VHH binders against Cytidine deaminase 5 (CDA5). Designs and how they scored, part 31

Target 1, 346 residues: Cytidine deaminase 5 (CDA5), of Arabidopsis thaliana (Mouse-ear cress) (q9s7l8)
Amino acid sequence: MAQQYKFVFTAEQAASEGVTDHKKLPKLIRKARNLVKAPSKVGAVGRASSGRFYLGVNVEFKGLLPHFSIHAEQFLIANLALNSEPKLTHLAVSDNGTVFQDPCYDCTRFLKEINNAHQIEILIKNAHGRDGSFKSLESHMPDEFGSESILSAEPSLLLMERDNCLALIDEDSAAGGISSNADLCSFLKLEALKAANKSYAPYRKCPSGVALFCEGEVYAGWYIETVDRTISLGPVQAALVDFIARGEGKGFDKITGAVLVEKKDAKVGQEDTARKLLEKIAAPNCDFKVFHCQEERKDWITGAVLVEKKDAKEGQEGKLLEKIAAPNCDFKVSHCDEELKDWIKL
Below, E stands for the ipSAE of ESMFold2; O stands for the ipSAE of OpenDDE; V2 stands for 0.75 times the mean of E and O plus 0.25 times the DockQ between their complexes.

## First folded at step 12 (VHH)

Design m3 (from c1 with K108R; framework vhh_brivekimig_d4; at its last look DockQ between E and O 0.62; V2 from the best seeds 0.59)
Fold by OpenDDE, look of step 12:
Structure m3 (fold): chain B 346 residues (1-346), chain A 122 residues (1-122)
Amino acid sequence: as target 1 above (346 residues)
Amino acid sequence: EVQLVESGGGVVQPGGSLRLSCAASGFTFSSYGMSWVRQAPGKGPEWVSSISGSGRSTVYADSVKGRFTISRDNSKNTLYLQMNSLRPEDTALYYCARWTDYSGEFLRYDVSSQGTLVTVSS
């Protein structure tokens, strides 16, 4: 039943489940926990500013270290991002369906990247409590956010729309001839690029995106960076969030194609991690490719003309006028005795 | 029998609009991604646009980006291509095609339509 794999609820859909406001978030926790991909069942339920409700589940990968895992809170946030939700207002997290606790330290740090993190309210409910209470995320924030104090001072903009203005380096993507019923379209490449352009990577500026192919559907995700890179969500993990959320319970082994797009010579490369994860969960039939992108040359100023007066009379020495040259013009220095106004006509 | 039948082609002036349709039969339409491909006279096939099975993911060739919109109605087993701001260079035989798998960088097709002619001329 398609309903069993629902990770996003409209207000109306939530209402049908008895969730008419943020106080009723616990009513969806069972649904979340039933969808967990790990031995320990942690569910998260969140209310977005749009009025929609989102589920998060923890995901563990057999044979991989815990850092490959996705926490329920991370899943939820990724799910928000993938659905272009601008804000999270309320969050409930539970590992047993009865007690609702604070997010873990790492997840709290992850949540702090959200633009309205200070407004997020967390449900706290004890085993003996009927309704629980909400507290602000801010009140739970650990005093010691790691030594990277300088980066923490920057505004958190996770869930804000972004365009990283990236383009593929491979010029050959457009020139491919259709041979043997093959499409000229690098479908996954383009989807991965789109994802990369949405990537939240403000600190190290290494955006990346991943597109996964499964049967007739594409799933995509992007790198979500945190100040502490150790709790960042990789692009494959994010894409898997999309896969789990929309894949209707399909196994990872059904993924037959994967494409990573990242910057060439990125300080934070995703290729090795992506490859390892995909080999573990989707092998042997997954074709994994890596492509590189670069920032689109905002060559607004492909050329500048510096005009210097040869005979600067006593006192007007050194007025340098820089004129924005037309696109693709080389930087030229010209000396003229005439009024600078006449040189603008070039 | 799996079939794809396109319609909606014709003659339009530059700047005009056309909407192409591709009716699918003989398979579960929603389970397959679809593409539009075109072939201009004297030229090889050119990919135009693709859409995933659910319709959530769409991609376009640079040549048509911002002008063309691919969509689908799975309840009607129909693929669409809305073409706006048509140019003479858009003149081609347009085909719809069903994805079969992903190989390397490219989608592979196992079924395609016969094509509908779009002519953009003053």
Scores: ipSAE 0.498, ipTM 0.814, lowest interface PAE 1.2, mean pLDDT 86
Fold by ESMFold2, look of step 12:
Structure m3 (fold): chain B 346 residues (1-346), chain A 122 residues (1-122)
Amino acid sequence: as target 1 above (346 residues)
Amino acid sequence: EVQLVESGGGVVQPGGSLRLSCAASGFTFSSYGMSWVRQAPGKGPEWVSSISGSGRSTVYADSVKGRFTISRDNSKNTLYLQMNSLRPEDTALYYCARWTDYSGEFLRYDVSSQGTLVTVSS
């Protein structure tokens, strides 16, 4: 039945499960925990600003070190990202269905990467409590959100929509010299590139994406970086979240194709981790390929041209031209800015 | 017997629109991804667009992105290609193809249609 593997609920669907508001989040925890395949069953339930509700489950991989695992909170955040949710408002996590407690150190630091993380409300419920109460993430880790908080100095944009403006390097491009075989599609390569373009990698600037093929369908995920790389969620793990959330209970052993796209000069490379994980869990004949990308140049000019933008401050146009244009100067943008292109016209 | 039958080809002026259909029979349509491929006179085959079995994932060749839209209706076992802002360079035989698996870096097809001619001319 379709409801057996459901990881996303509209407000109406959640209401049919008894969840009419965020205070009732615990009523979905049993469903989340029942979807766990690992020996320890941890469930997470979250409410997004859209009003939709999301499930997260822990995922463990037999024969691999625990750092390959996906925590229920990581699963939930990746699930939100895959559904283009801009904000998580409320979170409940339980490993027994009755007690709801603070996330652990690693999960708290992972949640900190979410835009407006200080406003996320976490359910706290003791064994004796009937309903429990919400406690902000900020109050859980006050030292992390004070005046010295990385959030206050640099915005954490994990759930914000983004485009890293990456293109495959020439040797890996779809048009890379095989014109006579143009009826072949590099579907996974293109989907992995799209995933890499959504990747959240603000600290080490090494975005990456993975696409998985199973029985006529494609599942994708991207690298989600935290300040401490050890806590980050790898692109294969994020793609497995998509696979679990949308794969209708298919086993990992049904995955027959996989592609990783990462930057060629990546300081944080994903290939070895991805290969090790897929070799243990995917089909024996799974075809795994790695391709490379680089930032593409999208906005540059060849000379000095005064541009106009409505409401631009007096004198601002000259300073902008000096910053982004010079005779014979190469100009590279680390993030696409379509407004800047409109500002600069020849 | 597995069959793919396309329709909707014809002659159209530059800037015009055309909608191709590909009717599938003999298999569970929703379990297979599909592609459109075209072949211009005197040229080799050129991949146009692909769509996953559920329709959730679509990809396009750079030459058609923004102008063509691939879609499917799994209740009618039909694949579509909406072609807008047509150019003379889009003149080709268009056929649909069913995915099977990956080999190397490329998606393989195991069944294809015969093709329908699209001519974009003044």
Scores: ipSAE 0.662, ipTM 0.872, lowest interface PAE 1.3, mean pLDDT 80
ESMFold2 (binder alone), look of step 12: mean pLDDT 83; pTM 0.829

Design m4 (from e3 with L107M; framework vhh_brivekimig_d4; at its last look DockQ between E and O 0.54; V2 from the best seeds 0.50)
Fold by ESMFold2, look of step 12:
Order: sequence, then C-alpha cells, then structure tokens
Structure m4 (fold): chain B 346 residues (1-346), chain A 122 residues (1-122)
Amino acid sequence: as target 1 above (346 residues)
Amino acid sequence: EVQLVESGGGVVQPGGSLRLSCAASGFTFSSYGMSWVRQAPGKGPEWVSSISGSGRSTVYADSVKGRFTISRDNSKNTLYLQMNSLRPEDTALYYCARWTDYSAEFMKYDVSSQGTLVTVSS
C-alpha cells in the first residue's frame, strides 16, 4: 500500500488528497511540513511535467555549519532528479502552511540550473487568499534570465538525463578487489559510481556520487553544482534526500555504510565535507570509504564536438554524431572550417 | 529458522540459458539485500550479482554483465538469477546469500544456501 512517509504522489494519489490541479498545491504543504524533523518547518510541493507531485523538506544538522543543511527547494529538486523527472512546472513553498512566498535568492539560483527554469510557476499566496496566484520564475528575476542565463550555453542542464562516462581507476576497480572464500559484494562502490555518472557538475567538472547503506537497502545521490557553487548540493546531501524520501522514517543513525566516488585530485573535492557530515549523523561505527574515478574512453565517441563546414546545416552533421556517440553522453554542435572536419574523421 | 533454498541448476550447452531460484523463509525477505555467489571447482568463491531489499538497485560482476539478470519477487519471498549466453567458465556451484552488514568495500553475509550446480559443457 501507500508509504507512511510519502514524498512522491501520482496524479491519482494527489487527487485523493484534494490536489486536482496545480492551484491546489497548498493541500499537500502540511504533509510536507509534517515530515520535517528540524525546528523550523519549511515545506515545498512541486508538480512535474509527468503529472506527479513531489514533496521537499528542509533538513538541518545539529552542530554543523548552515552550508551542510538542505533547503526544502533543494530537497524537492533532488527528489525530482532521483526520479528522473525532466521538468518542474509548478512550485509552492511555505514555512507556516498558509503564506506561500518566493524562494530566497540562493534557492532561486539553484532553481536556475533547471532546463525550464524560466517557465517554473511559483505560487504566491497571502494568509487570506483562497488559492493565490502563480508568478513565473522569469518574471521574478527577468535580468537573470537574459544573456547571462545558463540556458543559452549549456546543452546538458539539471534534471536532464546524463552519463558522465566515468569508470573507477584501476586500483579501485570492483573486479580487481575481490578474492577469498568469503568474498563480499562491492555494491556501494558500484552504486556510487552510477550516481557519479549522473552528477551535474558542468562548471568545475568534478562530478561525484554517494551511496549509503541502511538495513538491507541502498540510497544514492550525486553532486549538483551551481554556478556560484556556494549553494551547490553535495552528493551526501543528495543521497540523504533519497534516504529520507524512501527510508520510511529511519533515523540517520541507522546508516552503517557509505561510499563516495569522485575524480582523483578533483578541484571541488567532496571527501572532507562528506566525512564531517557522516561522522556527525550516521551510526557511530559507520564505515565510510572514498574511491576515485576518471573519464573512460570507449569505442564510441564520448563528449564529442561536431565539426561542420561553415555553410552546412547543423542537422545533417549532428545526426551522424548522435548515431555513433555512446548513449547518454553529452555532445554539442559547433561549426568550423573544412580543415578541422578532416581531423575529426581520422 | 532463517533458511535459503535454491533450485534450477543443471547441465546446459554453451550459449544456453538457466534460471535459478532461491526461496527464503524465516525472516522478512524484503528487508534484506541478497547476492548470488558462485564457486568453480578448485577455486574460491566469486561474487556474481547483488540486489537491494526493495529490488531498486542491482549490480553485477563484469564477467556476467549483460548476460545475467538478478531479480526478486518480494510477494513470493523468492530471489532469481536469469543466466543467458552461458559459457563453460560459468560452471560452478551457485548459492544465494543474505546481506547482514557492511564492510568498507564489500557486503557481508550471515546466511547462505547450500548451492546448486550449474554445468556448462559441450
């Protein structure tokens, strides 16, 4: 039947809660706020283009600096990403259940990383309004969506499906590490690598992923980078979103294992912050390990640059690269002179 | 009593298929991750594949990736291994094992089945 700690609703399930359209998003806000464990109860409710509804809650960690915390909006977006949702269409956020306001500046910048960010509708409702009204994120911050917008330059954006084409370095390979009569599975290492391959890290190119183990289940999340990086969501925090959303109310103190996979010598490394967070919240004997990955070259082109003659239509040359590129690897189209095109064919 | 009982082993020719089953009893099956492990004659145990308690997460050893599929049916308390495109190198005693704890790199098991023999021979 339905999960007691429910963070995802089908359209039918949401309708059973009285949410028959996006104007009724407030009917789910109290459910979101009731799932908050922190003293300040902030809830977020979002509608995805699939018609599903998602909850987000703030998460605070006693005794840690505020940058470890997860904002309700970050939680919501990570929840969407973990469920492979390509678009957020409507968002409502409230810290009291009756007033719905704009996301703060930092959360607005986080939302800006989403492909359809300019179209996201934010519910604005005062205490006395019956339904409130929606205001697009673009109308709230029109200058942020102009020529300086991330949308104009990036072919792969937050919530878009991706594969970073990463593999563990040879000394960390799962195949090379098991040999005994009591051989054990390298499950978390492989799940953390899968998460790193989904990571959104377009600015500093330091993707990473985390897998958490609790009572027979694995929870995973990946680094979600923002342009100013101070509001980026760490891979441990993203994995904790998965844990909270699907862990049926289990406490963090039940997390007994964790693995981080990140690039060796990454400029934006996650190990120290992940270790500090897990040491504070996980089981006292939680076993935390870090393994390293690197971009793997395959028989197929990964992250290729399409080179076309300056007069050629982009569609003809772009279709060839789509056919030979590895699935889900990023690519882009550019134009250059004939000399460079000959180089690419070699 | 916690118990794991497997079935489905046998003799097949190279390129053939087999489906192994592992019936669980005496515990809440859906609360535990499970693995398939194999042991070829004269060799130590080799991990094959693992699946989380809900079935959401699966991983495979490189030697079987693309050919074997692990699955579970929590309503029937049963773990499965579909083995396709079998090779002589897949000949081994196959057993299922229940996760109990986590080590730095590997899952730990506290219960395993006795094993069912799979022989791939031309």
Scores: ipSAE 0.568, ipTM 0.827, lowest interface PAE 1.6, mean pLDDT 79
Fold by OpenDDE, look of step 12:
Structure m4 (fold): chain B 346 residues (1-346), chain A 122 residues (1-122)
Amino acid sequence: as target 1 above (346 residues)
Amino acid sequence: EVQLVESGGGVVQPGGSLRLSCAASGFTFSSYGMSWVRQAPGKGPEWVSSISGSGRSTVYADSVKGRFTISRDNSKNTLYLQMNSLRPEDTALYYCARWTDYSAEFMKYDVSSQGTLVTVSS
């Protein structure tokens, strides 16, 4: 039943499940835990600012190291991002359905990347407690967070809309016929690029996106970076969150196509990890390709002429233009003898 | 028999709008991605837009981005292309096509319609 694989609930849908407010988040925990893709069943339930409720589940991949795994909290946050939710307000996490506990250290760090992390309330409930209590995420921060790098001082912007202004480096735009290769650009390539443009990678500036193909449907995800790179969620993992959330229980082995889009000279490359993960979980005949992107050159100013008076002291205006103009801007300075006001012709 | 039948083509002035439809039969429509492709006189086929089986994912050629909208109604087994702000260069025979398989580089089609003519002229 399609209802069994539901990871997102409207307020109305949640209400039908008895979840009318944030205090009743535990009512959805069983649904989450039933959808877990791991031996240990960890479920997460979150309320978004929109009023919608989101489920998170832990995912483990057989034969792969734990760092490939997705924590329930990470899943939930990725699910929020994939659905363009701007804020998480309440979170409940449980590994047994009765006790609700703080997120783990790694997940806490992941959560802190959210723009409203300081406002997030976590449900704490003991086995003997009836209703539990909420505490702020901020109050749960281990003392160890004090040693955060200078980068931690930057505002957390995860779940904010982002456009990285990336374009594909297409050397081979082959126009194909309608019979076999009619697409000028592959569907997955474009979807992966779209995902890459949404990628949260503020620290190392290595955005990436992945698109997966399965039985006529496309699933996409993007790299979610944390200050601690070891906790970051890779683009394939994020795409798999989309796959699990919308795939209605389909197995990973049904994935037959995959595309990664990343920067050509990315300091943090995703290709090797992506390939390894996909080889392990996807169909044996999964076609995996990597394409590269680059930042769109804001070359809107390709030429500028500064007209200055012959006696004009080396004015600050030329320096400003050099800063604003594209690196390849043809900048010319002309001198006039007339008392002409300095003007810039673009 | 698998069939795709397009409709909605015609003559419009520059800046005008048209809505194309593609009726599908003979297969489970929702299980397949669909595309619009066009062929202008004297030119090769040009991909226009694609949509996933559920309709959640859509992609467009740069030439039509912001002007065209692809959609589908799976309950009616119908694919749509809303074309706004039409230009003379949009003049072409428009085809709908079903995805057969996917390669990382190209979408493969096994079934296409006969085409509907769209003419944009003053």
Scores: ipSAE 0.415, ipTM 0.784, lowest interface PAE 1.6, mean pLDDT 85
ESMFold2 (binder alone), look of step 12: mean pLDDT 82; pTM 0.816

Design m5 (from e3 with S50A; framework vhh_brivekimig_d4; at its last look DockQ between E and O 0.63; V2 from the best seeds 0.50)
Fold by OpenDDE, look of step 12:
Structure m5 (fold): chain B 346 residues (1-346), chain A 122 residues (1-122)
Amino acid sequence: as target 1 above (346 residues)
Amino acid sequence: EVQLVESGGGVVQPGGSLRLSCAASGFTFSSYGMSWVRQAPGKGPEWVSAISGSGRSTVYADSVKGRFTISRDNSKNTLYLQMNSLRPEDTALYYCARWTDYSAEFLKYDVSSQGTLVTVSS
């Protein structure tokens, strides 16, 4: 029954499961744990600010190292992102269905990337406890997490909507014509680009997206970067979260197409990791392609005329225009003898 | 027999709107991605838009982005294309097509409709 593969619940749907408030999150933990793709069954249940409830499951890949694995908390957060949820309010995590514990250290760090991380409440419940108690994520964070790395000074904005303004570098993309019953425009390429544009990569600025094809359906995910890069979620992993959440139990071996979009000469390249993961889990004939993107230069200023007084020392204004103008901007400086107010004609 | 039948074409003025429909039969409609393709007079076929089986994923050619909307009703086995702000350059024969597979950089189609003519003229 399609219902057993449900990872997102509306408030009404949750209510039908007996989950009428955040205190009843544990009622969904069995559903989560039943959907786990690993020997150890870790389930996560979260309440979003929208009132919807989300499940997270841990995922392990046979024959791959643990760093390829997805933690239940990561899955949940990725699922929130994929569904454009702006906030997580409550979280419950359990590896046995009876005890609810703090997220692991790595997951805690991952959670801290969320914009409202300080407001997140975590369910703590012992085996002998009836209802458990909630504590703030902040209270769980070791004092050492506060080490102000230069990178930590930026506000955590995970789950905020992003547009990285990326465009494909299509040197060869002949205009969208169809030849011989083939579409020259890659559906996956465009979906991967869309995903890349949503990618959370504020630290190293290497956004990337992946689109997967399986039996007429497309699944997409994007790179979710953390301050600690070792805890980051790769774009394939994120796409697999989408696949698991919406794929109704389909096996990874049914994936027959995959596209990665990343920046050219990205400091953090995803291609090798993506390829390795897909080779291991996808169909043997999975067609994996990599395309590159670049930031769209808002070259909207193609011409500028700076009018300066003859005696005006090479002022800061010219330098500013050089920084903001398109590389091909025809910049002209005109000198006027009259006390003309500095004006820029665009 | 697998069939795709399009409808909704016609003559409209620039800035006008049309809604195309494509009725599918003979297969499980929801299991297949669908596309709209158009062919203008004297030009080759041009991809317009595509939608996944569930309808969750949609993509558009740059030429129609922001103006056209692809959708589907799987309960009715019907594909739609809402076309707004039509331009003379949108004049073409419009086809719906079913995805067969993804290969390399291309969607492959195995079934297409006969086409419906859209004419945008003052």
Scores: ipSAE 0.298, ipTM 0.731, lowest interface PAE 1.9, mean pLDDT 85
Fold by ESMFold2, look of step 12:
Structure m5 (fold): chain B 346 residues (1-346), chain A 122 residues (1-122)
Amino acid sequence: as target 1 above (346 residues)
Amino acid sequence: EVQLVESGGGVVQPGGSLRLSCAASGFTFSSYGMSWVRQAPGKGPEWVSAISGSGRSTVYADSVKGRFTISRDNSKNTLYLQMNSLRPEDTALYYCARWTDYSAEFLKYDVSSQGTLVTVSS
C-alpha cells in the first residue's frame, strides 16, 4: 500500500484486506504485530461503531521504567479517542497471532472507563480449542464488568466527546505572547490546550495535554485517567500514540518541539514525567515548554447538558437541566468546573 | 524554485465572503505546515490561521475564529482561506507562508507569497 505504517482503516480499506465484518478482525492482527518495534510483539485490533478499524501496538522505551510503556490495548483505546470514536464494539488481542486472550489487569482498568464497556465483544481463542468466538466483556469477565462500575454514581466517559472549559492562566495567555503585532502563531501551545480540554481526568481533576512538532506536522494527546493513577496513560504517551499512528515510521528522534499544558499546582502533575521521557527519546535539543491552564467560567446554554460529579445526588442535576433545556436536545457531559452548577441553577 | 502564489482578494461589502487560494510549487507541499498572515494599513503583520502538513491540526486567531476556515488540498498543492462575515477591520494584505521549524513557542516561516489585498468597506 502507499502507507506501510497504517493504524486506521476505513470500512473500504479493511474490506480490501479481506475484513468485511467483525468476524474477520483477526486478519488484521498480523499487520498490527508487524508494526511493533519492541521485542515482545503484541497486537490489538478493534472495530468502532463508525465501521472503522483500528490497530494498537505495544511501545517500550529502553532505559525507562515499565510504567512509561504503552500496552497494545492502551494504544488502541488512545487511537480511538484521538479519532473521536465514541464506541469500541469489538476487540481482539494477541501476542502470537493464534491465541486471542483476555486484557491484562491494566488494560481491564482502561476498558472499565469506556461507556458501555460491558457490551464490548472480545475474541477468545485458545491454542487447543475450537475456532475463536466473540463474547461480551460482561459475560466473559462478570466479576470485572458484571458488577456496578467504580463510577456507579456517574457515567464512564473515556470515549465520549468533552470540553473541560480550560483557558491558559493570565501569564501564559494570548495577551502575553500572541497579541503583539510582531508575534507569530504559538501553534503547539494552542494545540496542547485543545488536547487538555479533551482530557479524561474525572477522579483527580488534573487534565493535561501535549502537542509534539516533527517536520511540519503536529501530534497531540491528552491525559487519560483511571482510578489507579499508576495505570493512567500520560499525555506524552497519548501524543506518542498519535505520532506512531500518523508519523509514517518517523523516529522519535525527529521530534524537535513539545508543549505541555496542565493545571497550575496540579495534584497530579505531568511535567517531570514528560521531560524525562522526551529527554530520553526526542531530538537532543527538543524545545520543551510547559504552560498552565485553569477552569474557565462559561455562561452557556447550548441545549440539555448533564453534569455529574462523583458523590453527586443521583439524577438531581440531570432533572434540573431537563427542565431548562429544549426537549429535543441530546445530553452531553461537559465538565468545566464545579462552580458551573451554581450558574445553571439561575 | 519554491513559489507561493495567492489569489482571491478583492473588494467586498461588510458581511460578505471571499475565498483566498495559495498555490504552491517547487517543494513537497504535504510535508510543510502553512499559515495565513495579514497586514492592515499602518499595522504590523498579524497571523490569521495555521494548518499542519496533513491538514489535521488547525488554529485561528481569536479575531477570526468562527468566521474564517483554513483548509488545504494536498493533491492540488493548494492552501485555502474561506472568509465569511467579513468586517471592515479585516481589511488587509493577506499572504500565505510556509513553516520551516518550531522555535520556543512560535512557528518560523522561510517562504511567503507577495500578498492579495482584501478590502471590506461600505
Scores: ipSAE 0.614, ipTM 0.853, lowest interface PAE 1.4, mean pLDDT 80
ESMFold2 (binder alone), look of step 12: mean pLDDT 81; pTM 0.811

Design m6 (from c1 with G104V; framework vhh_brivekimig_d4; at its last look DockQ between E and O 0.48; V2 from the best seeds 0.44)
Fold by ESMFold2, look of step 12:
Structure m6 (fold): chain B 346 residues (1-346), chain A 122 residues (1-122)
Amino acid sequence: as target 1 above (346 residues)
Amino acid sequence: EVQLVESGGGVVQPGGSLRLSCAASGFTFSSYGMSWVRQAPGKGPEWVSSISGSGRSTVYADSVKGRFTISRDNSKNTLYLQMNSLRPEDTALYYCARWTDYSVEFLKYDVSSQGTLVTVSS
């Protein structure tokens, strides 16, 4: 039997649902909408350059301001990021399954943070008259974006692999020598730090990550910043996307532990928002802790600055290969100090 | 009732490999995260690696990153630790442990095994 709470489909799995190519994305929209709990059932379906298909759903939190909500498009993008997808190629969004509309203004600004945003094909289909067709997101972009435009000197890296080179500050890490590393073995603390290292926070430079614990499993997400920070996706919301997408229908009230990792001197702090959300939706006794991080020294990643990047023509943009680095290196080079940034820029 | 039984320890030369196993019974294995912990003679316990219930998430101590791999097979109720490029300082009693549900700041265990000895010597 098919898994009831499925948010990611391989090409083969999508084909079994009748989606043999991107033109048939609408065949998954009913599955997405059926997974929505909110009063307005908005579904999003996206195709990644890998050939995989992703679902997004809107999420609302009763008794909290609408700013805590997650739009179906935000859910979809977070789902892509959580699965290390480098590029979204096609998007379909519907609140009724038959009419497919443009993303709203806020969602369009959120989508513009994606590396290939101008190339994203959006399905537009009216209820009557013409058949649906794909149009590029570029057709929705204003002519003038100011410093927030895709033409900025610092290109958007939302879906690209990254490592912010963060470590817990001394007071939040294990004290003493190597034998005292037991304090760093907190699973949630380490997973939240890994999430913070993936965080997309290029404008205010306040990356953060959240790890959630439920019944022996961990779900994680990271802050996804936009140039207009009022439409950014918080790290708790991103972790809830992971929880919904991979939690197999578990209720939020089964979340019994949570950790936020953020910078202590951050201009944009996440603690208050995270605490308010979790106090409302998580288990009544949910153990929530906040730990702090800081940037690491450059000399720990010197080999990575010499790795040639793959051409965009080869696909999977943002994949970095280093031929000299350790054979089993799992993290990607990111902006972890000023000297590395200058080398990449030059 | 609830039991964790490990095997695979032994004597090996530096640079060698061993694979530890931890067989679980008496509980729903896939619902619990698991850890490997080691204790060298005269030393306190040292965390080695942890894995979530599904196996989706793994973390490692800095001293073993790149050399050790934690895994699990939930269909066989078994936890594994693949140990490569072994060094004399890896000599210790290795035991597996089951997490509690409320491990936020530090890992907490409610069930652990008796251990299997690994000796790296030449």
Scores: ipSAE 0.540, ipTM 0.818, lowest interface PAE 1.9, mean pLDDT 77
Fold by OpenDDE, look of step 12:
Structure m6 (fold): chain B 346 residues (1-346), chain A 122 residues (1-122)
Amino acid sequence: as target 1 above (346 residues)
Amino acid sequence: EVQLVESGGGVVQPGGSLRLSCAASGFTFSSYGMSWVRQAPGKGPEWVSSISGSGRSTVYADSVKGRFTISRDNSKNTLYLQMNSLRPEDTALYYCARWTDYSVEFLKYDVSSQGTLVTVSS
């Protein structure tokens, strides 16, 4: 029954399961735990601002270190992102279906990247409690997340819509990349690029995306960065969230194609990790390729004329034009005898 | 027998619209990705658009992006291409193709039909 592999519920669908409000989140926890891809069964249930409910499950990969694993909370958040949900309002996490506890430290940090993290309420329920209680995520971890919190001065914008304005670097393609080629379609390249353009990588500015191919279907995910890099979710992991959520129970060994798109010379490269993970879990004949992207040149300024007074002292540094003009900008300086204020004609 | 049959082509003026259909038979339609490809007179085949088996993922060539929409109805075993704002350069034989195997570089197709002719002329 296709219903057993459901990771997203509309309000109506949730209602049919007895989930009519956020207090009833535990009613879906068994469904989540039954879908876990690990020996330990951790399920997460979340309510989005849209009214939809999302499941998260922990995922472990045999033969790989724990850092490759996906926590249930991470899965849920990735699932929200993949479905363009703007906010998480309520969260319930349980490893046994009866007790609902706080997210772990790492997951809490991950959750704090969400734009409305301060509004997220966590269900706490003891074994003897009937209904449990909700507390704020902020109340769970009031202390500053270590010395790297300095970078957190920027607002957390995870789950906000993003366009990183990336284009593929293709030697044979004009500015339009592979999509301009007469080739009969590099589907995964384009999908991976789309994913990369949605990637949340505000700190190190190394967005990346992955597209997976399995039996006529494409699954995609992108890099979700945290201020602490160690708890970030890689693009393959995110793509696997999509695969699990929509793949109807298909095994990873059915994945036969994979494409990673990342920036050339990215400080945070994903290739090695992606390759290792895919080699371990995907089909033996999985074709994995890496392509590179770059930010689209805002070459809208292709010409500029600086008008300066002839007697203008040496000091007005054309620095502004250098910053905003295209590398190939035709820059001309004209001198006028009139006491005119320096101006730039674009 | 696996079959694909295109329809919906015709003569339209620049700026006009057409909707192409591709009827599939002989296989589980929803299990396969599909593509539209076109061939203009004197030119080689050009990829237009692709759609995954479920229809969730779609991609377009830059030349048609924003103007064309690929879709599918798996209950009817039919692939569609809505073409808006047609241009003379869109004149071509359009045919649908089933994904057979995947290459990172390009998709391989095993089944195509005779195509349907689209002519955009004033």
Scores: ipSAE 0.324, ipTM 0.732, lowest interface PAE 2.0, mean pLDDT 85
ESMFold2 (binder alone), look of step 12: mean pLDDT 81; pTM 0.807

